# Ledger of designs, part 1: VHH binders against FAS-associated factor 2 (Faf2)

Every score and structure here is a prediction.

Target 1, 346 residues: FAS-associated factor 2 (Faf2), of Rattus norvegicus (Rat) (q5bk32)
Amino acid sequence: MLPFRFTYYTILDIFRFALRFIRPDPRSRVTDPVGDIVSFMHSFEEKYGRAHPVFYQGTYSQALSDAKRELRFLLVYLHGDDHQDSDEFCRNALCAPEVISLINSRMLFWACSTNKPEGYRVSQALRENTYPFLAMIMLKDRRMTVVGRLEGLIQPDDLINQLTFIMDANQTYLVSERLEREERNQTQVLRQQQDEAYLASLRADQEKERKKREERERKRRKEEEVQQQKLAEERRRQNLQEEKERKLECLPPEPSPDDPDSVKIIFKLPNDSRVERRFHFSQSLTVIHDFLFSLKESPEKFQIEANFPRRVLPCVPSEEWPNPPTLQEAGLSHTEVLFVQDLTDE
Positions, changes and structure headers below are counted from each chain's first letter, unless a header gives other numbers; antibody chains aren't numbered by Kabat.
F is the ipSAE of ESMFold2-Fast. E and O are both the ipSAE of ESMFold2, at different seeds. Each is the mean of both directions, binder to target and target to binder. V2 is 0.75 times the mean of E and O plus 0.25 times the DockQ between their complexes.
[cut] marks letters that were taken out.
The coordinates of atoms that the task and the answers printed are left out; those that the model quotes come from them. Centres of patches stay.

## First folded at step 1 (VHH)

Design b01 (framework vhh_7b18_3)
Fold by ESMFold2-Fast, scan of step 1:
Structure b01 (fold): chain B 346 residues (1-346), chain A 120 residues (1-120)
Amino acid sequence: as target 1 above (346 residues)
Amino acid sequence: QVQLVETGGGLVQPGGSLRLSCAASGFTFSDYAMGWARQVPGKGLEWVSYIYSGGDTEYQDSVKGRFTISRDNAKSTVYLQMNSLKPEDTAVYYCAKDYLEGTYPSFDYWGQGTQVTVSS
């Protein structure tokens, strides 16, 4: 009979579908599915009272989506307003306290009249044969699947037994899907942690590399500075030596001891050594400076002091003495001791 | 809000091929089974092919081995590759969305259809 049954359903589906094109049923045009559900709930409560299973507040498609997401059974009740057994079923079975408790605790419950467009649409999907009609739907093998159908009048105790049997027979599929989702979620969490660890490691490596580059740059600059200072010091020393040699070559010859217009000057250097040289009375004090500067033992910068009276001799051109005086003009007419003071750090 | 738009119909000679496409919008395409049905001149509407959300397929006996249904979830599109076309395949082809996955096609939305004519 299975091949005959399939052929029969195929013919009915074709006939039903053809009617939509030739003469569409007014109920086939769903314009307000939520309104259909709300109006059905109000009419149900008016007729059967407020003690009923909690109605899913939304469209059939939303109920399917929520049942799939939450991995819960969805119980669908299609109300046949014109069927003789509908009142009996609702009053004595569906609204029985034990039935209400079972439905509310274990499943989502969606219901609508087949006289409303939304209920008619669901009727076309479920293809019920008689009323009252209940269908149990759940996610099975990645598909929302009808796992049980209850057609015709049923007593409360039998209803509880049948719903429980359908759930017990299919509970394993929902448990398996929950385990698979948990495994996928744990894998995603692990991947996120690995990505975060990778990015943190990458940032740490980049920072370490930046610090190494900065350290190498600072070390290189310091080495360059030291080298430049060394070269500058060598140039300064060489220039000083050349200047000393130049001054030595330009010194006028030392007067004879027999020259009555000459005087012997004795210099006391900062290193406690003494140097003597004769000068002509008419020579500029600049000659004294040039002579001392030409000595290896002299400081780089110095001044010359005379005593009695104590004074600094103007041995180099300055604003006060643009033309340094002669030895005679400075009062150096007899053998004198002059003191060389180191000014290199001044 | 749900829309299905078929394209790819036309005139072909017997033994020829056509590929029909159906662009879907207004629902989570990957969660639903899709199908193709056709209305043959002088007959009622008949189911042709069905593809489950998981990719499994079913075919009407008259098209099995000649037609191939497939889907691209990234593009929200279902396809019907029709090979070895016969004059009897002349029909308006409709793309359809199913409410529930099962052994019987039970479509809740249809496109407007695309004409396929097989003649010499």
Scores: ipSAE 0.000, ipTM 0.236, lowest interface PAE 12.3, mean pLDDT 82

Design b02 (framework vhh_7b18_3)
Fold by ESMFold2-Fast, scan of step 1:
Structure b02 (fold): chain B 346 residues (1-346), chain A 121 residues (1-121)
Amino acid sequence: as target 1 above (346 residues)
Amino acid sequence: QVQLVETGGGLVQPGGSLRLSCAASGFTVSEYYMGWARQVPGKGLEWVSYITSGGSTEYQDSVKGRFTISRDNAKSTVYLQMNSLKPEDTAVYYCAREFGTDYWLSEYDYWGQGTQVTVSS
């Protein structure tokens, strides 16, 4: 069978190579592998024209790496410049339109002359027996593996059949690797989503705790503000009490009931209580205000009204009345009833 | 100039053990991937194991857990310790140096002459 025969001859050639003395070759030193490929491409085009498979523009190692990354077949052509069948193969088989189409659509194509250092290096690796020579390489069992070798003159129809057979026999390995890479990618995406969800959950919990802390601080501040207002009001009431006592101490003494210039005033407070006090006709209306202010029952802000006629008495210095009048100037009689009106808004 | 010589093959009973040795000359063993491949008469060559320049090892699934590859850089020698041998392990075993500096290749650039391992009752 052809596969058995091919395998047998390939192994025999490897064995023969291993038994031979290694002889130095000036082409063993590769200094410009990309230049070797480009130079070969130009020489090929000069001899066989521009209608050829697309040459991989890089080193053999780069071609292997790209074939592995892309999970594609790599077709390697080693050109024997001095071999009798090379011209016929290139003109009639390799450059046939249907062969070009197959190669360009299904594989990477790397080619070089064995007279170039890069091509010679590849020749040493592939150990070809004759020319023309083609090898098909792909990722198999974790490694780039030679899965087919075609040695000697071959016609275009047979070339297409052989290349297709090799690819069809081995494509399952590339399909398997694509599925494994897809699974690994999906697992990574899922793990990333789970990690992001976990971090989002952690941040949400931290945010929830931060909001609870802020609400606690907010309530504490409100309670402190209420307490501060309470203390401020207590202090204000205490200061007010002290001012009332000061005003009481500074009140002039009440005139005797027998004094012809004494005025008896009966005050009616907003809480329906009444208080009485005597004043002298020569005293300012400010004395009346000071007296009322000194009482615990007096509103915080108030005005004093007289009857007949009904009027507000100017008992506090103002821009309108910088010097409030005396009781006599205000027209008060020897016995008066005055009304205290609360001016504090409800 | 580059030479690989295998020793240690022979006839062994199923379940037995053998240790193959590969003496390398003409190059520095630690700078290359070194491997073992085997061939059953009339069939193709199959990879068995390799050891990288860094010392990492890999095995074919059928031999994993039974075979161990190692090397002694000072002696320029690669070993294959074969335990729990089966009749299916009967083959000619070849020591090989892998292609140049590019470990992506499954290609071997130099091979030994081989050593016969026969597992039989």
Scores: ipSAE 0.000, ipTM 0.154, lowest interface PAE 13.5, mean pLDDT 81

Design b03 (framework vhh_7b18_3)
Fold by ESMFold2-Fast, scan of step 1:
Structure b03 (fold): chain B 346 residues (1-346), chain A 120 residues (1-120)
Amino acid sequence: as target 1 above (346 residues)
Amino acid sequence: QVQLVETGGGLVQPGGSLRLSCAASGFTFSTYDMGWARQVPGKGLEWVSYISSGGETEYQDSVKGRFTISRDNAKSTVYLQMNSLKPEDTAVYYCAATPYDLEHGYFDYWGQGTQVTVSS
């Protein structure tokens, strides 16, 4: 089965096509369609003046394409040069100011003489029965469709009424197509916005996850630093204890109280505690330092002071005293009180 | 300058197949409706198939189910796949193009034609 429109136009097309092979009209050769329109316009203006509807400057096919794209009505005028009513129609109806205004404001206007190849070609498509002839064409149901035909002499008021009636009867199809195009465009814009929002959301989520990871890593590093500091402090304390034990083990034994070369030293520690030990006059002051260092109560850094006169004893090797003196050389008595001063800095 | 060039015609046995191609140039192919018509000796010209710019197809009852029209807009080519050919399909086949659908009934451009002969 074929649709009615297709069957109807197919039969008429076959008839017209057959006529081209049997007896081709000289006007059937369209070699300059734009020139045909320009030539017609010049001839029209010579006969009827320059006050006329604005002629579409292009081929019939271009006019159809533009009308379809813009969703506008296309008014087609086929001029029959040899018809008795053509001059009256053009002078009194088509070129009337109110008709010109209507056509110019509401539609595309394409016109050509049927004596020109382009106009003859269009004549074969529209199959007018008489002149003057007008056809109104628009997009309807996805197809460029003839929605009105005006054949024969018509006066300007009736022409305006007929053109307006045809447009009003069919405007809903163009409005529906405009709404459909707008809806499709809005759907596409919405999808693009949704895609962009999705990507923005994904990036935001990735950024939040990155910041959370950085925060976790920062906290982990701080915890590790604290732990390492505690371990370092514990090792430092252990090493200090081992050094104290080593010094204690290496201390020379205390001389007998009955030894004439013995020195009894009473140490006053920073915490006001008191410690006593005997030393031999021939021993180095380093032995005094080693003894005090070996005590749990001693500061980590200290110096030893004597009184009368007040002085710091050189109990550790230094630039001034590379070899610390003996107790005798330092001028210590058989009984001494020495003061331990805390020199431990933070 | 618009040109339509048909190829693929020839002699084929009944029940055989042929694929006709029509290469188009000089216009925006994707916006044009395309069709095939044939001139059968003694019967005159008849429409065979139509494909719209939107891809909608129509066929003459005598070829429906046997012929398939298709288009390749990237190649500006329309095809007619002809299967189960009958002696009655012997004709000169013409490619045709129009910027509007078949409701206007007029094709702007025609090819030179290609001969298809189905003979036993």
Scores: ipSAE 0.000, ipTM 0.182, lowest interface PAE 16.9, mean pLDDT 81

Design b04 (framework vhh_7b18_3)
Fold by ESMFold2-Fast, scan of step 1:
Structure b04 (fold): chain B 346 residues (1-346), chain A 124 residues (1-124)
Amino acid sequence: as target 1 above (346 residues)
Amino acid sequence: QVQLVETGGGLVQPGGSLRLSCAASGFTLSSYEMGWARQVPGKGLEWVSYIDSGGTTEYQDSVKGRFTISRDNAKSTVYLQMNSLKPEDTAVYYCAKVYTEITGSDYRYSFDYWGQGTQVTVSS
């Protein structure tokens, strides 16, 4: 492949030599378009002074884009340095106070010399016939369009009249486009608002349903709790009644009145009622408690007291009395009066 | 630093749909015209669609009625909704900043800055 590579480099050397010999028009190569504008502005101010329309500080392409975005007219001035009428036009027409005021207030103004690459490029695009040259460009039918061309020497008053005529004839297109853009923007904003409102409404509905579900569950749990409390209380009363009946059934039979070892006890209940029963002297005091507990009229918690002397009888097993004494051991006589004290409030 | 990042490409069957997204950073999207172009395998670059700062759109004849370009300035994103895709739509799709130029009676789009692209393949 070495012969091919040698041939290739030899051809490139010839090509590069030929390119060095060829002299392209310097104006055909745009390398610094913004610099071209700045350079032109400096040269313009040096020759015609600083009282001039405000130059757009950017490329021709940028000026077109900004005019389209802002829906404004773009005035393009191509300066022919070598033309006999350029100096008179710039001094007497373009830099006239009333012309400067009109241009600055109503349009973007882009200008460059055709001797600069950027200005030459624009000249090729607009293809002017003579100088001085002005072109009015605006958005028309969705395209940036040249709506007016002014070629040749023109006086300030005529310039103002012509520029105003061109703008007035075409202003309706810009107004129409502004209305269309506003309608499109309003439609987009409305769609966004509708989407946000829909999502907010959906979230609100979901939250409302969640709260309803929680409220239903809370009420269900409360009703269930009330039902359980009622059932528990009824079960407690039922168990108490069953225990009373069991104690009653387990009571030893009442001894005969003729039994010499029988004790007749008269109980005085907290409600001042009297209950009488016979017991055997050999029976435990627990039998007395079991009997009283089995009565419907007995308090839920009670103690039994004897008088003369006053004392509380140990009728239930306790740490002090693991095995309650018998009636005989407790010193009860053949006829005894005992007092039942209600302890439910303690 | 201007950056454009395209996403949303992939493999799809003929007649299918894809939505391409272009995320812009380093500049204010609302101030610029944006567009999409595609590079067909083995062929040249082809302009696809354009949207200006005001929302006005234009489309290449081959995609009219099938593709829709849109922009969301708040999200700094440009979209290309592609419907009724054909095998001939297979390409790398590029998002670009656009400048409009006028040459006499001619109106042209100049694509200033390009993203890296996203591959769209339409085949069964």
Scores: ipSAE 0.014, ipTM 0.468, lowest interface PAE 8.0, mean pLDDT 82

Design b05 (framework vhh_7b18_3)
Fold by ESMFold2-Fast, scan of step 1:
Structure b05 (fold): chain B 346 residues (1-346), chain A 120 residues (1-120)
Amino acid sequence: as target 1 above (346 residues)
Amino acid sequence: QVQLVETGGGLVQPGGSLRLSCAASGFIFSDNYMGWARQVPGKGLEWVSYIYSEGSTEYQDSVKGRFTISRDNAKSTVYLQMNSLKPEDTAVYYCAAGLSYEEWPQYDYWGQGTQVTVSS
């Protein structure tokens, strides 16, 4: 669309710039707007009585804000104290019972004298041409808009008709704005719900991943422990096997059967198997232990016993026998039967 | 300063036609939307038609197809062509202008109305 008002804007902007440069009227400085309204109400009641429309108890800006929030009409009355028709209007029209009832039931009513700074400020905004002056304001196209102006003396019946006319003509805009606000609120609620659901889903997924990682770590550690136990057991078996082989390799050779110092020993193992070997009388009992230990069928822990009398032979170093005796010192015969006792469960 | 003056009302027989005119002054006509509303004595007000600055139009269902709103920006005038008039179209017809200023508030001005009577 073309800027049809361009020529007028240029002229008016120059004129407004000039006006801004002119020193403002002292009434243009509003220091106590609520006090201005209260003062006007007091003066109005003294002059016209207490039967009047309910005055909005706040600033013009507050009245606009409340009308906008509530989607209600705001009726603004600017009182011209010096105008010839002001008294007649207030006594005969504004304070008529039917007018009071209409205003109180359908709109917010804000009023002030133009002789007060707050009223003068509103006068500058509304730019009234004469008195008495009424303006009907409501939210239209996202701004508070003057939808009706009543200037000059008016009869009560005509006032009711004109106010009703203005409201009826513009009620649809307020209904449309209520619908738009409801749609915006619904959109915001849906957006909030979607955001909350997204964050809840994200947190749930993160928690599931954390628990799965912990479960995997527990399973891996358990598996690792089992593997370590198997490796430790295999190493234990390998070391035992090597020790047995070392003992076997270090055994002295068997003496000849013809050697007068030879001792034939028959061993009875816990599994009732029989093993036979020759030794020299001069050899330590430790040689007997080393031989039995070197056998794959021997228990992991054992002791060697002789009979008649039954006794345990000191075949390994101990506190009692730090240096185990020889076969001869132990009193063994040229042919002996010795018993191997399993001590694994002891 | 803003002034709207309606003309063209009168007495007409059912099925007849009337053309209402609204002469506007005190603002830049071409930048503003214009409309017509009507009120039966003792009844409520109802909007009849709107025409926006770009030329798009809206009509009340009861007058759609019978009434035509138009504007002449050169003459700062809005028209309401009323065809196939019915007794229920009898009302005072008002011209309205939607105005906007640099500073709030936006102003809406209404004319004093013109009487349309549809009777035999």
Scores: ipSAE 0.000, ipTM 0.076, lowest interface PAE 25.8, mean pLDDT 80

Design b06 (framework vhh_7b18_3)
Fold by ESMFold2-Fast, scan of step 1:
Structure b06 (fold): chain B 346 residues (1-346), chain A 120 residues (1-120)
Amino acid sequence: as target 1 above (346 residues)
Amino acid sequence: QVQLVETGGGLVQPGGSLRLSCAASGFTFSYYTMGWARQVPGKGLEWVSYITTGGDTEYQDSVKGRFTISRDNAKSTVYLQMNSLKPEDTAVYYCATDIPGYSEFAYDVWGQGTQVTVSS
């Protein structure tokens, strides 16, 4: 053995050695809590058989959450592998058919060995005094609460009696919470329905307003189109009137009745009215067209026809007649009757 | 996966102070109410304090004026500042959160816990 010396290095070595014994227990580090539960379940079945309460397949936190959500009791069993009564309890009490039936029918059952990190963590939280250990947990006053603890060896009949007593004493809290959740659920459903009805109404109002705006815009566009067409038609008539006045102003004056080169033409219009005017033999047939065009009662499109022989007079420049002939070249007599033919629809 | 990791526990003398921290991961921290609960020896889990998403706080009567809960959304961390500690405050302290769909009234997800022992 080495002799102790109270020097700087000896004190430091003692301190370092002591720190090694203050190192956290490996069980204090929960790395795989689900694996801890699964491992415990397999070890339990290997040692005590498959006839046991249904193990919750999840972490302690998940078991608490599910018990709270479902409003069920959670029975927690902490297995002390090294305790003398653990084997007797598991074989004779926990795995008794009537105990299995009670647990499976009325509660969630979570169990783990305190030699596993997850079980050790739960042990630290529940702080059991001895083994076997059972704790009954449920939602009470808005919190998951330990409502019963069973510590030490217990026989099947006493276990059933104690578990039933704990549940019966606390069942009213779960019933009250179920009623409160139903009331809240009904209130939220009603609010959701009111919100959906409001949004549907808002959407319907917006759609109705959109339809009204579209209809107003459609009507406005139609009225604008009608107005534009009306304006275009008025402009066309105005231009036509201006062209008629221009032609009238450019007409050469009528020759005197005493002029030997004068031609008196009587025009028979499509409306059976008559108009007469004098022209000079040397004037172009275009003058006849210009005169008739200048009349208010003339068709928009027309042709002038002579008889004996019946023929259309070339009074407008065309491909056949780029320079219309004179009245004399066209063979008109000193007194003529010409017929105006309406061509507006051709 | 939702994970809550508590730190800051330890042994402290009566009248002393401790600051607990809870680092959260696996969910959008800023959207959830956070709280602290404790497991007292010989008693069940009991609520200590909570802080809402908007920063509103409430405390159990026995800790009111001594404990202060706070949160840092940027760090996804909730804190519990414990002053004027008493032997009765000895417990394992758990960080908890309310996940929508589980319960409207109470905390549903719990962390691993951190031990606080108040003793001479």
Scores: ipSAE 0.000, ipTM 0.128, lowest interface PAE 19.9, mean pLDDT 80

Design b07 (framework vhh_7b18_3)
Fold by ESMFold2-Fast, scan of step 1:
Structure b07 (fold): chain B 346 residues (1-346), chain A 121 residues (1-121)
Amino acid sequence: as target 1 above (346 residues)
Amino acid sequence: QVQLVETGGGLVQPGGSLRLSCAASGLTFSEYAMGWARQVPGKGLEWVSYISYGGSTEYQDSVKGRFTISRDNAKSTVYLQMNSLKPEDTAVYYCAKSEGYWDTLAQFDYWGQGTQVTVSS
């Protein structure tokens, strides 16, 4: 059998081919995505030189996030190491000075080999049909969206034209999102300014009211102090009147005119008025003071003087006279004229 | 398998109108963005129009005001109404869909056979 062996080997080959396809791809496990990108960059530079678009130095997810945040296009290049057109594309198109300039100025550029786990994961997401492969991604309707795909070998001038066309066709979405973000930002600023203006106005009104209240309180306090002083003076006058009446009530009765031990005293007050009263020779001079104090026309503070010889009578207790003498001991006659001297200002 | 079938192309005079239709099958149509691209002889593939799953539209500068993209989710069909056609609009028109990646990344990943539009006398 050659026909039988041929059939047998053909079945084994198909089986091995199928078994290869059901085995999980080792590239399916991404464990160091940044390392994948760095190693690809080094391999790219060794093979094609240092004149190339600036590689985004981060994971695919980070590149998408940054493109979304900055409202920029993201250009994704998936490198097929084993494809016949990859070398020609990289040397002649991707690394052309005009292409490098366009990519560097207008977009973020993320690239990786599909032989690396990170690049393989992105390949599974973008599902490219052939190589070389480029995808243009941007924020559209709240999602990062593939807005253009370039598959197969392309020359530098055509690449520039296609990239520019894709960007121009989709620029409106990024412009609209920038305008919306600016409008939201302006609305927040206006609300903050309105809140600040309102609070400033409220504080100004509160300060104005506080000053009015303080001025009103100051005026009220001054009026209250004046009123209290007036009431205190009135009460002082009432207390003085009550004390005068009490002294008058406590005075001993006047002795009879027929009593040989009676003294008739005629007082001359500072206002030139005249008051008369009888006293007993055995009474203290304090009785004379109490009597004069009880008169409505007496000064607030006074002293009593006698003549022939001129002398001040000790009618209130003092250091010199702790116990005032009696009228007899003071040498008063049966009829005396005594002078009341005003001492209110002394 | 996802199938996109474009129809409605033909020969039309300059200034005339055509309506292209794209019937989609093998996908949940309402969950995908749809678009139109054209292959102009000697110029390569260029995007013409896009409609999001939410209904937002975008157009290439040369077709703005002349072309209108729309969709009918009940019929799983996207349309391109082409008015005021110019000789420069002569191309094979292709329908495309976009796919999500973890529901955060949409991509155009499927082309039908295309429909020929010729604008000429």
Scores: ipSAE 0.000, ipTM 0.083, lowest interface PAE 22.3, mean pLDDT 79

Design b08 (framework vhh_7b18_3)
Fold by ESMFold2-Fast, scan of step 1:
Structure b08 (fold): chain B 346 residues (1-346), chain A 122 residues (1-122)
Amino acid sequence: as target 1 above (346 residues)
Amino acid sequence: QVQLVETGGGLVQPGGSLRLSCAASGFTFDTYAMGWARQVPGKGLEWVSYIYSGGRTEYQDSVKGRFTISRDNAKSTVYLQMNSLKPEDTAVYYCAAEYDFTSGPLEYMDVWGQGTQVTVSS
């Protein structure tokens, strides 16, 4: 079966395989994709004039992204600088007024020379067979998909007809996607409103519960304060009673009426009542204070006053009298009346 | 400013496991689709796995059931869990990022990492 021809094609296949992997094209390294597009636009305008479709001034990736986001067709033109039909196509078809109008109104237009790294990159993705080359790309089944390819020289009227046919055949997919996006947006807005309403209600309930807790705590503290005041007053009253009983228990025994070293003292209390008790001459005036303090009828604070001359008796330790004198030393050697003065409000 | 750094490669015995990690920086990670490709000397670059921004995954037939791709958007990292490794899995593994709006698992990738060597041998 033609062994020389078979061997020749086998060698060519090996050569093409090796060339593909051991000699990458210099255009395969894209370092300035926007610069590649701007450079191509300037060279296009120098050669064909300024009346042309509006070039997308961004990378191929950005053009695909914008076409997907806006749900628009993307028209890709790959310029073959060295192809015999490129000049005729650009001058007579691509730059025709009615073609420019169609492209500008219906689609995004991205174009680059295959001699530029960015254009070469796109060429490798689209795998065109000849020039001039146009590809129509749009969102289909969640992917940017090539829905039409136009390869080789084409006249303006045929170009308009072919582009329109491709768009008409595929418009329903973009319409469907717009509907789906609107439904998803409506659902998301509704869910967000429900979530916001729920969180607002939760925060309102938490705030209401916090205020109720604070009000309960405020009432509890007021009740505790009232209870503590009552308990403190009761304890003060009890301590006073216990101190009176302790003083009564510690009092020395009352001397006999026939003891010559004793004197009877008569006390006039603030309530005009009289109480009397005998004391030994050698006892301290503190014994008189302790006796009066132990009486139920005595004020909580008092002083004892004698007459002729009028004087306050030092019956409690003080700076002037750290050791109060005895009855004898104070001149209380005969029966007399002493006056108890109420000092509780002082 | 956009960078991908692969780690986790190494020497492993046939039937063993490795986890590759790819740390991304300089772009909004969660809006990009991420992929893994590998290069064997003399065979060129081949696609291994792809994960879209939304979490959908795709695998080359030769790795289905053995490899699992995952992503952690909080850490801007993509992972490749490789189980039941075979000698033919020996390659330099590359991480790649593609803006989620573009299609195709390898034909147009925006950013590539430096690669990490995986060797499956006894």
Scores: ipSAE 0.000, ipTM 0.140, lowest interface PAE 16.9, mean pLDDT 81

